# Ledger of designs, part 22: VHH binders against StAR-related lipid transfer protein 6 (STARD6)

Target 1, 220 residues: StAR-related lipid transfer protein 6 (STARD6), of Homo sapiens (Human) (p59095)
Amino acid sequence: MDFKAIAQQTAQEVLGYNRDTSGWKVVKTSKKITVSSKASRKFHGNLYRVEGIIPESPAKLSDFLYQTGDRITWDKSLQVYNMVHRIDSDTFICHTITQSFAVGSISPRDFIDLVYIKRYEGNMNIISSKSVDFPEYPPSSNYIRGYNHPCGFVCSPMEENPAYSKLVMFVQTEMRGKLSPSIIEKTMPSNLVNFILNAKDGIKAHRTPSRRGFHHNSHS
Below, E stands for the ipSAE of ESMFold2; O stands for the ipSAE of OpenDDE; V2 stands for 0.75 times the mean of E and O plus 0.25 times the DockQ between their complexes.

## First folded at step 12 (VHH; framework vhh_7pa5_2)

Design y4 (from y1 with T101E F104W W105S S106G G107T T108Y Q111D; at its last look DockQ between E and O 0.01; V2 from the best seeds 0.00; counts 0 for: pae O 5.6 > 2, placed apart)
Fold by OpenDDE, look of step 12:
Structure y4 (fold): chain B 220 residues (1-220), chain A 123 residues (1-123)
Amino acid sequence: as target 1 above (220 residues)
Amino acid sequence: QVQLVESGGGMVQPGGSLRLSCAASGFTFSSYAMSWVRRAPGKGPEWVSTISWSGSSTNYADSVKGRFTISRDNAKNTLYLQMNSLKPEDTALYYCAKDQEYDWSGTYSFDVWGQGTQVTVSS
């Protein structure tokens, strides 16, 4: 399987989602985060668009979201996040296991995803993800294997302040299992909002305090 | 082999209490939602209560809401049903049931049932 080709295609699809501004229905607004949705063309479910502002540059934000080592520390939706195969500097396969959702009514899911970061002109970065078959990590009886259709993070600079980023997240996930679609639809928006909030908090925590040099104004 | 064994049933007067237990074996108990279902004489099965795999979420039939409490001990592979303020209408054979899926789907699809324990509420 040509993982690199799949990764590039996935990024292109996410870019397409980002450019498509029509047909989105707002389903939740909370703490300056907006969740919208439309019917997915990939599966019988929703494609979600989540928008928020992050007080960090697109480059730093995208790096933060791409890095695997710290993901588990800030993303409260996950109990496991492991890189299982590195393809190149910008592409890898990861194994993720979620926490329980919806107050324990939804059991953890695991995913095998191809993750790819692409940098665009104008300081826009996209981190795309899509589930792939990876024989080395077959489904387990311990978890329901979910499936992510093309998902991703779009990090763009704010026009007013390039030190801040517009973060747009696209999510279209098959949770699989015998799960009521209504439960998913009811709980998903809140989960997505929480993810953005967690990311915001996480990136803040990882900010190395800029040694603001105490300029001792020695008023001689 | 997957097995569910109910216990704790009996005869009580109206207003009385009983606690049912269900011992599970042969599967990863902590991974599945569990339910209680009852069958009264001459009636079809009636869903009573469901608890999520973690125990964090519970649901009850309107007929038992406020009177019954479902709980579980995953370490002991045991499901419980505390029944308070029992009524004659609660008389039934009570079954422990395993959900087919990990998730609480709300469809009440069960693949494993116990033999049931009899609860009789009579003056």
Scores: ipSAE 0.022, ipTM 0.352, lowest interface PAE 5.6, mean pLDDT 91
Fold by ESMFold2, look of step 12:
Structure y4 (fold): chain B 220 residues (1-220), chain A 123 residues (1-123)
Amino acid sequence: as target 1 above (220 residues)
Amino acid sequence: QVQLVESGGGMVQPGGSLRLSCAASGFTFSSYAMSWVRRAPGKGPEWVSTISWSGSSTNYADSVKGRFTISRDNAKNTLYLQMNSLKPEDTALYYCAKDQEYDWSGTYSFDVWGQGTQVTVSS
């Protein structure tokens, strides 16, 4: 399986979602975060777009979101976030296990996702993800294996204050199992607001190292 | 300090059209979702419409869906509401709002707003 080709295609799909201006409906605004949705073309469910401002540069924000070691310290939706295979400096496969949600109505899922980071013109950085088949990590009886269709983060500078980022997140998660679309529709917007708030708190509490383990601006 | 200034209101006959504008200053307009809210005589505030920061995502109250169009021009820091097929029940003071809380379940609140522009629909 050519994971690099899959990663590059997934980044193109996320870039396409970011450029798509049609059919989005605002489903929640809260604490300066906007959640929009439209019907997914990949499965019976929704593609979500989440918009927020992060007081951090795009480079530092994208490094923070890409790093695996800090993920579970700030992402309260997860029990586990393990890099299980490194393809190159910009591409890896991770195994993710979620918390239960909706007062226990949604039991934990696990995911095997290909993750890819790419720098674009205008100081825009995209982290894109998609579930893949990785035979070394087959589904287990402990968790329902979910599926993330193309998803990710777009980090770009806030125009008059480039020390701040505009963060756009795309989420296209097929939870699998015996869940009605209505329970997901009722709970997902609030979960997505909380993700952004938790990322804000996490980046405020922790310095983000460079991708080469070298801080850009100085030692602390 | 945040300033929101609405304009474009007036008196029109039923079936008529108006375009409202909201000039924004004191914040980075292109980074925030914006809303229109209205207050009819003797009634509390009613959410009308919301638009995402890029203009690509919108939503509308059922009472105005298909008749009103929210839009924005981020280069001019201006929010718009095109109101077509106006009805007497659209008579209200119209406000633009920043940071309005809204949920798909119909829950909303109105915290940051301008002074409003009056729309009166009567024969």
Scores: ipSAE 0.239, ipTM 0.671, lowest interface PAE 4.9, mean pLDDT 86
ESMFold2 (binder alone), look of step 12: mean pLDDT 80; pTM 0.801

Design y5 (from y1 with S31Y T101E W105S S106G G107T T108Y Q111D; at its last look DockQ between E and O 0.01; V2 from the best seeds 0.00; counts 0 for: pae E 7.3 > 2, placed apart)
Fold by OpenDDE, look of step 12:
Structure y5 (fold): chain B 220 residues (1-220), chain A 123 residues (1-123)
Amino acid sequence: as target 1 above (220 residues)
Amino acid sequence: QVQLVESGGGMVQPGGSLRLSCAASGFTFSYYAMSWVRRAPGKGPEWVSTISWSGSSTNYADSVKGRFTISRDNAKNTLYLQMNSLKPEDTALYYCAKDQEYDFSGTYSFDVWGQGTQVTVSS
């Protein structure tokens, strides 16, 4: 399987989603985060669009979201986040296991995703993800295997302040199992809002305290 | 290999109580909803109860509601069914069944079954 080709295609699809401004229905607004949805063309479910502002540059934000080592520390929706195969500097396969959802009524899911970061002109970065078949990590009886259709993070600079980023997240997830679509639709918006909030908190925590030089004004 | 083993069945008088257990192995027990299903002689299988993976959600057939209680211990990989106020109509082979996830629509499909434990309610 040509993972690189798949990654590039996925990024292109996410870019397409980002450019498509039609047909979105707002389903939740909370804490200056907006969740919209429209019917997915990939599966019988929704494509979600989540928008928020992050007080960090696009480059730093995208790096933060792409890096695997610290993901579990700030993303409260996950139990496990492991890179299982590195393809190149910008592309890898990861295994993720989610936490429970909907107050314990929805069991965790595991995913095998191809993750790819692409940098665009104008300081826009896209981190795309899509579930892939990876023979070394087949579905097992231990977890319900979910499937991510083209998903991703779009990090763009704010026009008013390039030190801040507009973060747009696209999510197309098949949870599989025996979940009704209605339950997913009911719970997903809140989960998505929480993700953005967690990301905001996480990136703040990773900010190296700028050594404010204690200018010792020695008033001699 | 995925395995479910039921125990705790027996013969009781009407109005009596039993507690069934199901020991699970071969899969991550805490990630799946579990159910009890029973089959009476000459009848098809009847769903009895389901519990979510965390135990936070439970559902019961109308025929057993208020009398039966489903519970689980994820640390012990064990499913339980407390049966109170038993009736002759409760006589059946009781199966532990592995589900993928609790479906609130009331549709159940199970991929793994135990061998069953016999419950007989007779005066």
Scores: ipSAE 0.052, ipTM 0.508, lowest interface PAE 3.3, mean pLDDT 90
Fold by ESMFold2, look of step 12:
Structure y5 (fold): chain B 220 residues (1-220), chain A 123 residues (1-123)
Amino acid sequence: as target 1 above (220 residues)
Amino acid sequence: QVQLVESGGGMVQPGGSLRLSCAASGFTFSYYAMSWVRRAPGKGPEWVSTISWSGSSTNYADSVKGRFTISRDNAKNTLYLQMNSLKPEDTALYYCAKDQEYDFSGTYSFDVWGQGTQVTVSS
């Protein structure tokens, strides 16, 4: 309830970020991955845009990114990735706990996020997320509760090679706690490059035939 | 074979303008971020500006902010640098570069270079 409307609005905000061509500053380019930023309109901090090429179709890439059961096997930024409530086939609430970042300077955070996948014309798929209040998962004394403002993935075909995806990721994370903005600005771009590299490795491992009978099953 | 061909350099007086072009071939231009780099007499290479593959994101060295504008035309496989309010300190050989390693904290490296185009600002 109510969550579906929030999910749909969040997807529209991510679509808007993807169409927005103004004010982006490139802050890192590495291994054919480009990280850009501009000031967030949601909090005092940055909205990041990350661009990468993934050798996988947009449909398979978005399904890979949307699946919960394999997430921690390839996403080295996370300790925990649990779907805690399913709203429908396209929409769930997830609890995540991050690893420490910035060589330990940023302690782990946890998040309660609404996650939504929507398919658009032209084989463009958007996975959008936003933190929500969910009464079964109040903040824990073990972790600082962070907040993700509208964020997500846009998976679309590369124009001349539609078997490959153009992946654009938007990150708008309010880490909470008292952190120097300079630590975030120095560390976040490299972490975002690594996310894309780890996703590339993860999707290759998912296709490895030596795992015959391997099956993604994320619920219980 | 990847090729980058710079053009549009020349001699101008201080305060003048030039527009540099870089024609790209041998790769899908719209897939890659592109940069301008310059090498002044007696100095090492200096990053000037970077533009994302879509053209939606740019960045500039502090020394050129407000005076130089990077742009690209993906339909024509061409990268541009509009250089206004030129100073003698802008005298350099200007290269376009593809697939750079760039870390705004101070690290540069470049995958592919053009041959460069000379810009000379003289009084």
Scores: ipSAE 0.048, ipTM 0.567, lowest interface PAE 7.3, mean pLDDT 85
ESMFold2 (binder alone), look of step 12: mean pLDDT 80; pTM 0.801

Design y6 (from y1 with S31E S35N Q100V F104W W105S S106G G107T T108Y Q111D; at its last look DockQ between E and O 0.01; V2 from the best seeds 0.00; counts 0 for: pae O 5.3 > 2, unsure alone 63.1 < 65, placed apart)
Fold by ESMFold2, look of step 12:
Structure y6 (fold): chain B 220 residues (1-220), chain A 123 residues (1-123)
Amino acid sequence: as target 1 above (220 residues)
Amino acid sequence: QVQLVESGGGMVQPGGSLRLSCAASGFTFSEYAMNWVRRAPGKGPEWVSTISWSGSSTNYADSVKGRFTISRDNAKNTLYLQMNSLKPEDTALYYCAKDVTYDWSGTYSFDVWGQGTQVTVSS
């Protein structure tokens, strides 16, 4: 299995979603956060886009989102987020287990995803993901194995203040099991708004003290 | 308290143009994406267009794309909708909305803070 080739192809697909301005239907707005959707070309369901502002540079935000060890401390949608295999410094395979959603109407799913980070010109960074077959982690009877089609994060500078980021997240999740599409359509927009808010809170908690004041701390 | 005051509606012939305005007060306008929503006679609410908080990105329903242009002036706390090439199907009561949600029933939910502005397209 050529995971690096799959990762690179997935990043190109996410880049394509970010460039595509056509056919998006807005399904929720909340302050600066906008959730949009359109029909997926990968499965019977939707591709979702959520955007928001994070007061952190794109490089630091993308590194924060790429790190695995603190993910469940801020991502309230997850029970488990474990790196189970590392391909190289910018590519790994992750096992994820979700919380239940919609007051228990959507039971937890697990995923085996290939995750890849790539830096682009203009201080844009993309973390892309796609479910893969990984024989060492077969589906178990404890969870419904879901499938993420190409998805991920695009971190880019906010136009008015490049020290801040515009965070765009694409979600293309096949939940599997016996779910009606309407319950997903009702619940996903709010979940995506909450993801942006929780990421914002999470990165605040992990920032180090400022080193900006060279006038007060200069030596030599 | 939040106020949204829509204006600029009227009667126009097919192919004509109108420019709607929405004056906002009682909240920090520049921190919100803003929306136009319409209610045609006998129909539920229909999302028309959204503009991001900064004005840098816009979205349009397929039925109005290429004919309508949403814009905003954050210094004046005002949202606009330029409507060109109007059709009888555009006849509706138009509202601006601070927040929108697509709900369980398959329609849009939003708080109504103003009276809306009527657009009527007929010969």
Scores: ipSAE 0.621, ipTM 0.869, lowest interface PAE 1.7, mean pLDDT 89
Fold by OpenDDE, look of step 12:
Structure y6 (fold): chain B 220 residues (1-220), chain A 123 residues (1-123)
Amino acid sequence: as target 1 above (220 residues)
Amino acid sequence: QVQLVESGGGMVQPGGSLRLSCAASGFTFSEYAMNWVRRAPGKGPEWVSTISWSGSSTNYADSVKGRFTISRDNAKNTLYLQMNSLKPEDTALYYCAKDVTYDWSGTYSFDVWGQGTQVTVSS
């Protein structure tokens, strides 16, 4: 399987989602985060669009979202996040296991995803994800294997403040199992908002205090 | 100076249509969600509609859903509200309001308002 080709295609699809300005219905607004949805063309479910502003530059934000080492520390939706195979500097396969959701009504899911970061002109970065078959990590009886259709993060700079980013997240997830679509639709928006909030908190926590040079005004 | 200027209001009969415009200046319009809010006589402000910075996402109050359409032209720094099937209860001063994008308080708020444009629906 040509993972690099799949990654590039996935990024292109996410870019397409980002450029699509039609048919989005707002389903939740909370804490300056907007969740919209429309019917997915990939599966019988929804494509979600989540929009928010993050107080970090696109480069730093995208790096933060791309890096695997710290993901579990800030993403409260996950119990496991492991890179299982590195393809190149910008592409890897990860294994993720979610927490239980909706007060335990939704059991944990695991995913095998191809993750790819692409940098565009104008300081826009896209981190795309899509589930892939990876024989070394077959489904187990311990978790329901979910499937992510093309998902991703689009990080773009704020023109008035380059230290801030527009973040748009796209989510198309098949949870699989015996979950009712209604439960998913009811719980997903809140989960998506929480993800953005967690990311915001996480990136803030990882900010190296800019050594504000104490200009000692030596009053001679 | 940040400024919002509404226009397009007027008097119409029930069932009529109006299109409101809001010209924005003094800030990067394309980076902010924009809103329409209205205030009827003797009533408090009522949120009408919101549109995301990209224009991709829209939301409406139940009272106007299916009748009103919010849109924007970022190249022209202009917000629009197409109002169809107008009712007497739609009579209000309509305001354009800028979303507080950099407010991390977790609350939905607006930091800039226009002067409003009067919409009167009367037979």
Scores: ipSAE 0.082, ipTM 0.562, lowest interface PAE 2.4, mean pLDDT 90
ESMFold2 (binder alone), look of step 12: mean pLDDT 81; pTM 0.809
ESMFold2, look of step 14: ipSAE 0.481; ipTM 0.821
ESMFold2 (binder alone), look of step 14: mean pLDDT 79; pTM 0.807
OpenDDE, look of step 14: ipSAE 0.023; ipTM 0.327

## First folded at step 14 (VHH; framework vhh_7pa5_2)

Design z2 (from y6 with T28D S56K; at its last look DockQ between E and O 0.08; V2 from the best seeds 0.00; counts 0 for: pae E 5.3 > 2, placed apart)
Fold by OpenDDE, look of step 14:
Structure z2 (fold): chain B 220 residues (1-220), chain A 123 residues (1-123)
Amino acid sequence: as target 1 above (220 residues)
Amino acid sequence: QVQLVESGGGMVQPGGSLRLSCAASGFDFSEYAMNWVRRAPGKGPEWVSTISWSGKSTNYADSVKGRFTISRDNAKNTLYLQMNSLKPEDTALYYCAKDVTYDWSGTYSFDVWGQGTQVTVSS
């Protein structure tokens, strides 16, 4: 399997989603985060678009989201996040196991995803992900194997302040199992909002300012 | 007008405690991470602590870990720093600072500072 080709294609698809402004229905707005959805063309379900502002540069934000080591410390939706295979500096395969959601009605799922970071002109970065077959990590009876169609994070600088980022997240997940689509649709928006909030909290806790790197503007 | 006003400083003996407060106004306090920075005489500014917008995530300089606790009350637009087991080397002017972001070089930028509150630890 040509993982690099798949990664590039997935990134392109995410870019396409980001450029597509038609057909989105707002399903939730909370704490300055907007969740929209439309019917997926990849499976019988929804493609979600989540938008928020993160007070960090696109480069730092994308690095934070791409790094695997500390993911479970801030992403409260996960119990496991492991890189299982490094392809190159910008591409890897990860094994993810979710927590239970919706008061236990949604049991944990595990995913095998190809993750790829691509840097674009204008300081925009995309971290794309798609489920792939990886023989070394077959499905287990312990978890329901989910499937992520092309998903990703788009980190772009704010026009007014390039030090801040617009974060757009695309989620296109088959949860599989016996879950009704209605339950997924009902619970997914809140989970997506919480993800953004967790990221916003986590990004400041994982970095230590350098003594030499202080720039201060005193305004009173 | 955007403003930060620190209070709670003073003179204490080694091993003592102080609680600093910072009152914020003129901006949406709950949307931003907040910081404490200190400057000792003859030294450059030193980052002390950061707290996320929600207060759920915190970070500390190694020099104050285990002794200082940063917290916030978004309903009161107030930032706090509980300082325990104070040492003479903690003597400094303590500033409350609103951060902007890391810049492209990885430096930290603050766009609003208070006037500072003096903390003196001496026998």
Scores: ipSAE 0.073, ipTM 0.560, lowest interface PAE 3.5, mean pLDDT 90
Fold by ESMFold2, look of step 14:
Structure z2 (fold): chain B 220 residues (1-220), chain A 123 residues (1-123)
Amino acid sequence: as target 1 above (220 residues)
Amino acid sequence: QVQLVESGGGMVQPGGSLRLSCAASGFDFSEYAMNWVRRAPGKGPEWVSTISWSGKSTNYADSVKGRFTISRDNAKNTLYLQMNSLKPEDTALYYCAKDVTYDWSGTYSFDVWGQGTQVTVSS
């Protein structure tokens, strides 16, 4: 399995989603956060687009979102976020386990995702992901193994204030298991608004400069 | 409480070998990829090697490929680095780490839970 080629292809797909202005239907607006969707071309379900403004530079925001060690401290949708392999400096494989959703109607899923970070022109940073087959980490009976189709974050400067970022997130999640599509459609927009709000709160609590050099933290 | 204890460093002549160990406690060691990172005097931190959570997959920085071998014993909660054909450029404080991040400015960062172990290669 050529993980680097898969990562590069996934980044191109997310870049394409970010450039595509057609066919999006707004399904929720709340607290200056906009959720849009359209039918996925990857599976029977939706591709979601979420956008909001983060009062943080694109470099610091993308570093914050790319970090594995702090992810569960701010991402309230996750129980577990573990790096299970690293391919190179820009590419790793993680295992995630979600919280239950919809008041327990959606049981936790786990995912094995390839994650890749790339810088583009215009000070735009993309963190792209998709689920991959990683035979060392097979599905277990404890969790339904979900599948993330190409997804990720696009961090770019806000034109009027480059110290602020425009964050666009693409989500294309196949939950699998015995679920009706309508429960997912009903709950996903609110969950995506909450993700942006939790990221805003998380980066505010972590008013640490962009990571450079030797980094030391106490976790006890 | 998470604890990582590095050991096995020392002084060695060029061409020599050392084996580093990292004893882990306070977390489920077998659920994580583990990493070796190093910091040479006057240089920023450098990722050295990663081993997958199960031990079946490994990756190495180009500067150490073919000379260093990472391994783990999940039954003993221990990570190892076999370092052969050592060069003066390998002189550094070596850490084991659960997470390693490469930021957009081109530097590595990692969460430090141990004191590191010094490797010195000099004639």
Scores: ipSAE 0.222, ipTM 0.668, lowest interface PAE 5.3, mean pLDDT 86
ESMFold2 (binder alone), look of step 14: mean pLDDT 81; pTM 0.810

Design z3 (from y6 with S57Y T101E; at its last look DockQ between E and O 0.01; V2 from the best seeds 0.00; counts 0 for: pae E 3.5 > 2, unsure alone 63.3 < 65, grease 27 > 24.2, placed apart)
Fold by OpenDDE, look of step 14:
Structure z3 (fold): chain B 220 residues (1-220), chain A 123 residues (1-123)
Amino acid sequence: as target 1 above (220 residues)
Amino acid sequence: QVQLVESGGGMVQPGGSLRLSCAASGFTFSEYAMNWVRRAPGKGPEWVSTISWSGSYTNYADSVKGRFTISRDNAKNTLYLQMNSLKPEDTALYYCAKDVEYDWSGTYSFDVWGQGTQVTVSS
């Protein structure tokens, strides 16, 4: 299997999603995060678009999201996140196991995903992911194997301040198993919001306040 | 009206402990990282500690690591600072400060401050 080709194609698809502004329906707005959705063309389900602003540069944000070592510490939706195979400096395969969701009604899923980071002009970075077959990690009876169609993070600089990023997340996941679509649709938006919030927390933890910002401003 | 009100300061001997509180009002407390900053006499402000919106992540100045613990109760809109093993050099006015959500100018870290609570460590 040509993983590099698949990675490049996936990144292109994510870029396409980012450029497509039609047909999106807002399904949730919370804590300055917007979740929109439309019917996926890849499977019988939804493609989700999640938007938020992160107070970090695109380069640092994308690096944070791409790095595997700390993912499990801030992404509360996961119980396992392991890089199982490095393809090159920008591409790897990871094994992911989720927590249970929806008060235990959704059992954990595991994924084998090809992850690829691509840097674009204008300081935009895309981290794309797609499920792939990896013989060394076949499905097991312990977990329901899910499938991620082209997903990804788009990190772009804010025009107002390039030290901040617009983060757009695309998610289209087949959870598989015996799940009603209604349950997924009901729970997914909140999960996606929480993911962004957790990422924001995670990135913040790596920063210290600047002395320049220490002005005493007592309002009220 | 956005407001932060610190309390819990006082005078203690070296090696003693204090617990500061900060009551927040006028904004959605649970959506913002919160901070403690202190100003010692004759010195500029010094960042002490930060806690994320959920409390999942904390950070400390090297000068207070291992001695101070920041925490929060979002249900009570309250920020805390547990200070143990206090030293004379910890003497300062302690401020609670709200993180700026977005500073497009890149010049400010905090947009709301309390009036401060005095902590004095002396024999």
Scores: ipSAE 0.057, ipTM 0.497, lowest interface PAE 3.4, mean pLDDT 91
Fold by ESMFold2, look of step 14:
Structure z3 (fold): chain B 220 residues (1-220), chain A 123 residues (1-123)
Amino acid sequence: as target 1 above (220 residues)
Amino acid sequence: QVQLVESGGGMVQPGGSLRLSCAASGFTFSEYAMNWVRRAPGKGPEWVSTISWSGSYTNYADSVKGRFTISRDNAKNTLYLQMNSLKPEDTALYYCAKDVEYDWSGTYSFDVWGQGTQVTVSS
């Protein structure tokens, strides 16, 4: 199995989605966040694009999104995020298990995904993912095994303020199981907005301990 | 509270141009992507265009791409739509919207905060 070739091809596909301006339909706006969709070429369903601004540099944002250790602390969509095999410093395979969604209408899925980070000129960093067969982690009866078609994050400098990042996320998930397409279309845009908000909160998780380091004084 | 005031509509011949404006108040305009939505006689709402909060991302319905240009001035809390090469099919009541959502029934929903501005394209 040539996982590096697959990873590099997947990154090219995500780069292509980011360059493609045709056929997108805006399906939700919420403050600074915009969700668009169009028909997927990979399966019967949608390719989603969600865009937001994160007040962090592209390098720091992409490192935050690529690191495995704190993913479940901020990504409220996941129960489990486990790196199960490292291929090299830029490439690994992960096993994820999602929370339920749509007020319980979408039961948890698990995924086995190849994850790859690549850095480009102009401080653009792409983290791309795609589900792969990994015999060490076969499907189990505990979860419906979903399939992520090429997807990922594009982190680039915001033109007006290069210390801030424009984050564009592409999502192309085949949920499998017996779900109506309308439930997915109804719930996915809001879930994608929430993902951006949760990532923004997560990267801001440098908090000043208010009670650990301070004594409150009183005076008039 | 939230107020959106559309203006700049009118009657124009095919091939003509109009510039719509939307004055916003009662919310932090610069924190929102803004939208133009239209309703032709006897039709449901149709999404026309979206501009991101900073103006760096724009998108257009296929029917208007290349003819319409959305823009914003965050210092003046104003959204614009420049409409060129107008066609009779562009005849509609135009609204600006703070939030839009495409629902499962195949229609757009948005909160109506203003009365809209009428655009009529006819010979």
Scores: ipSAE 0.361, ipTM 0.766, lowest interface PAE 3.5, mean pLDDT 87
ESMFold2 (binder alone), look of step 14: mean pLDDT 79; pTM 0.793

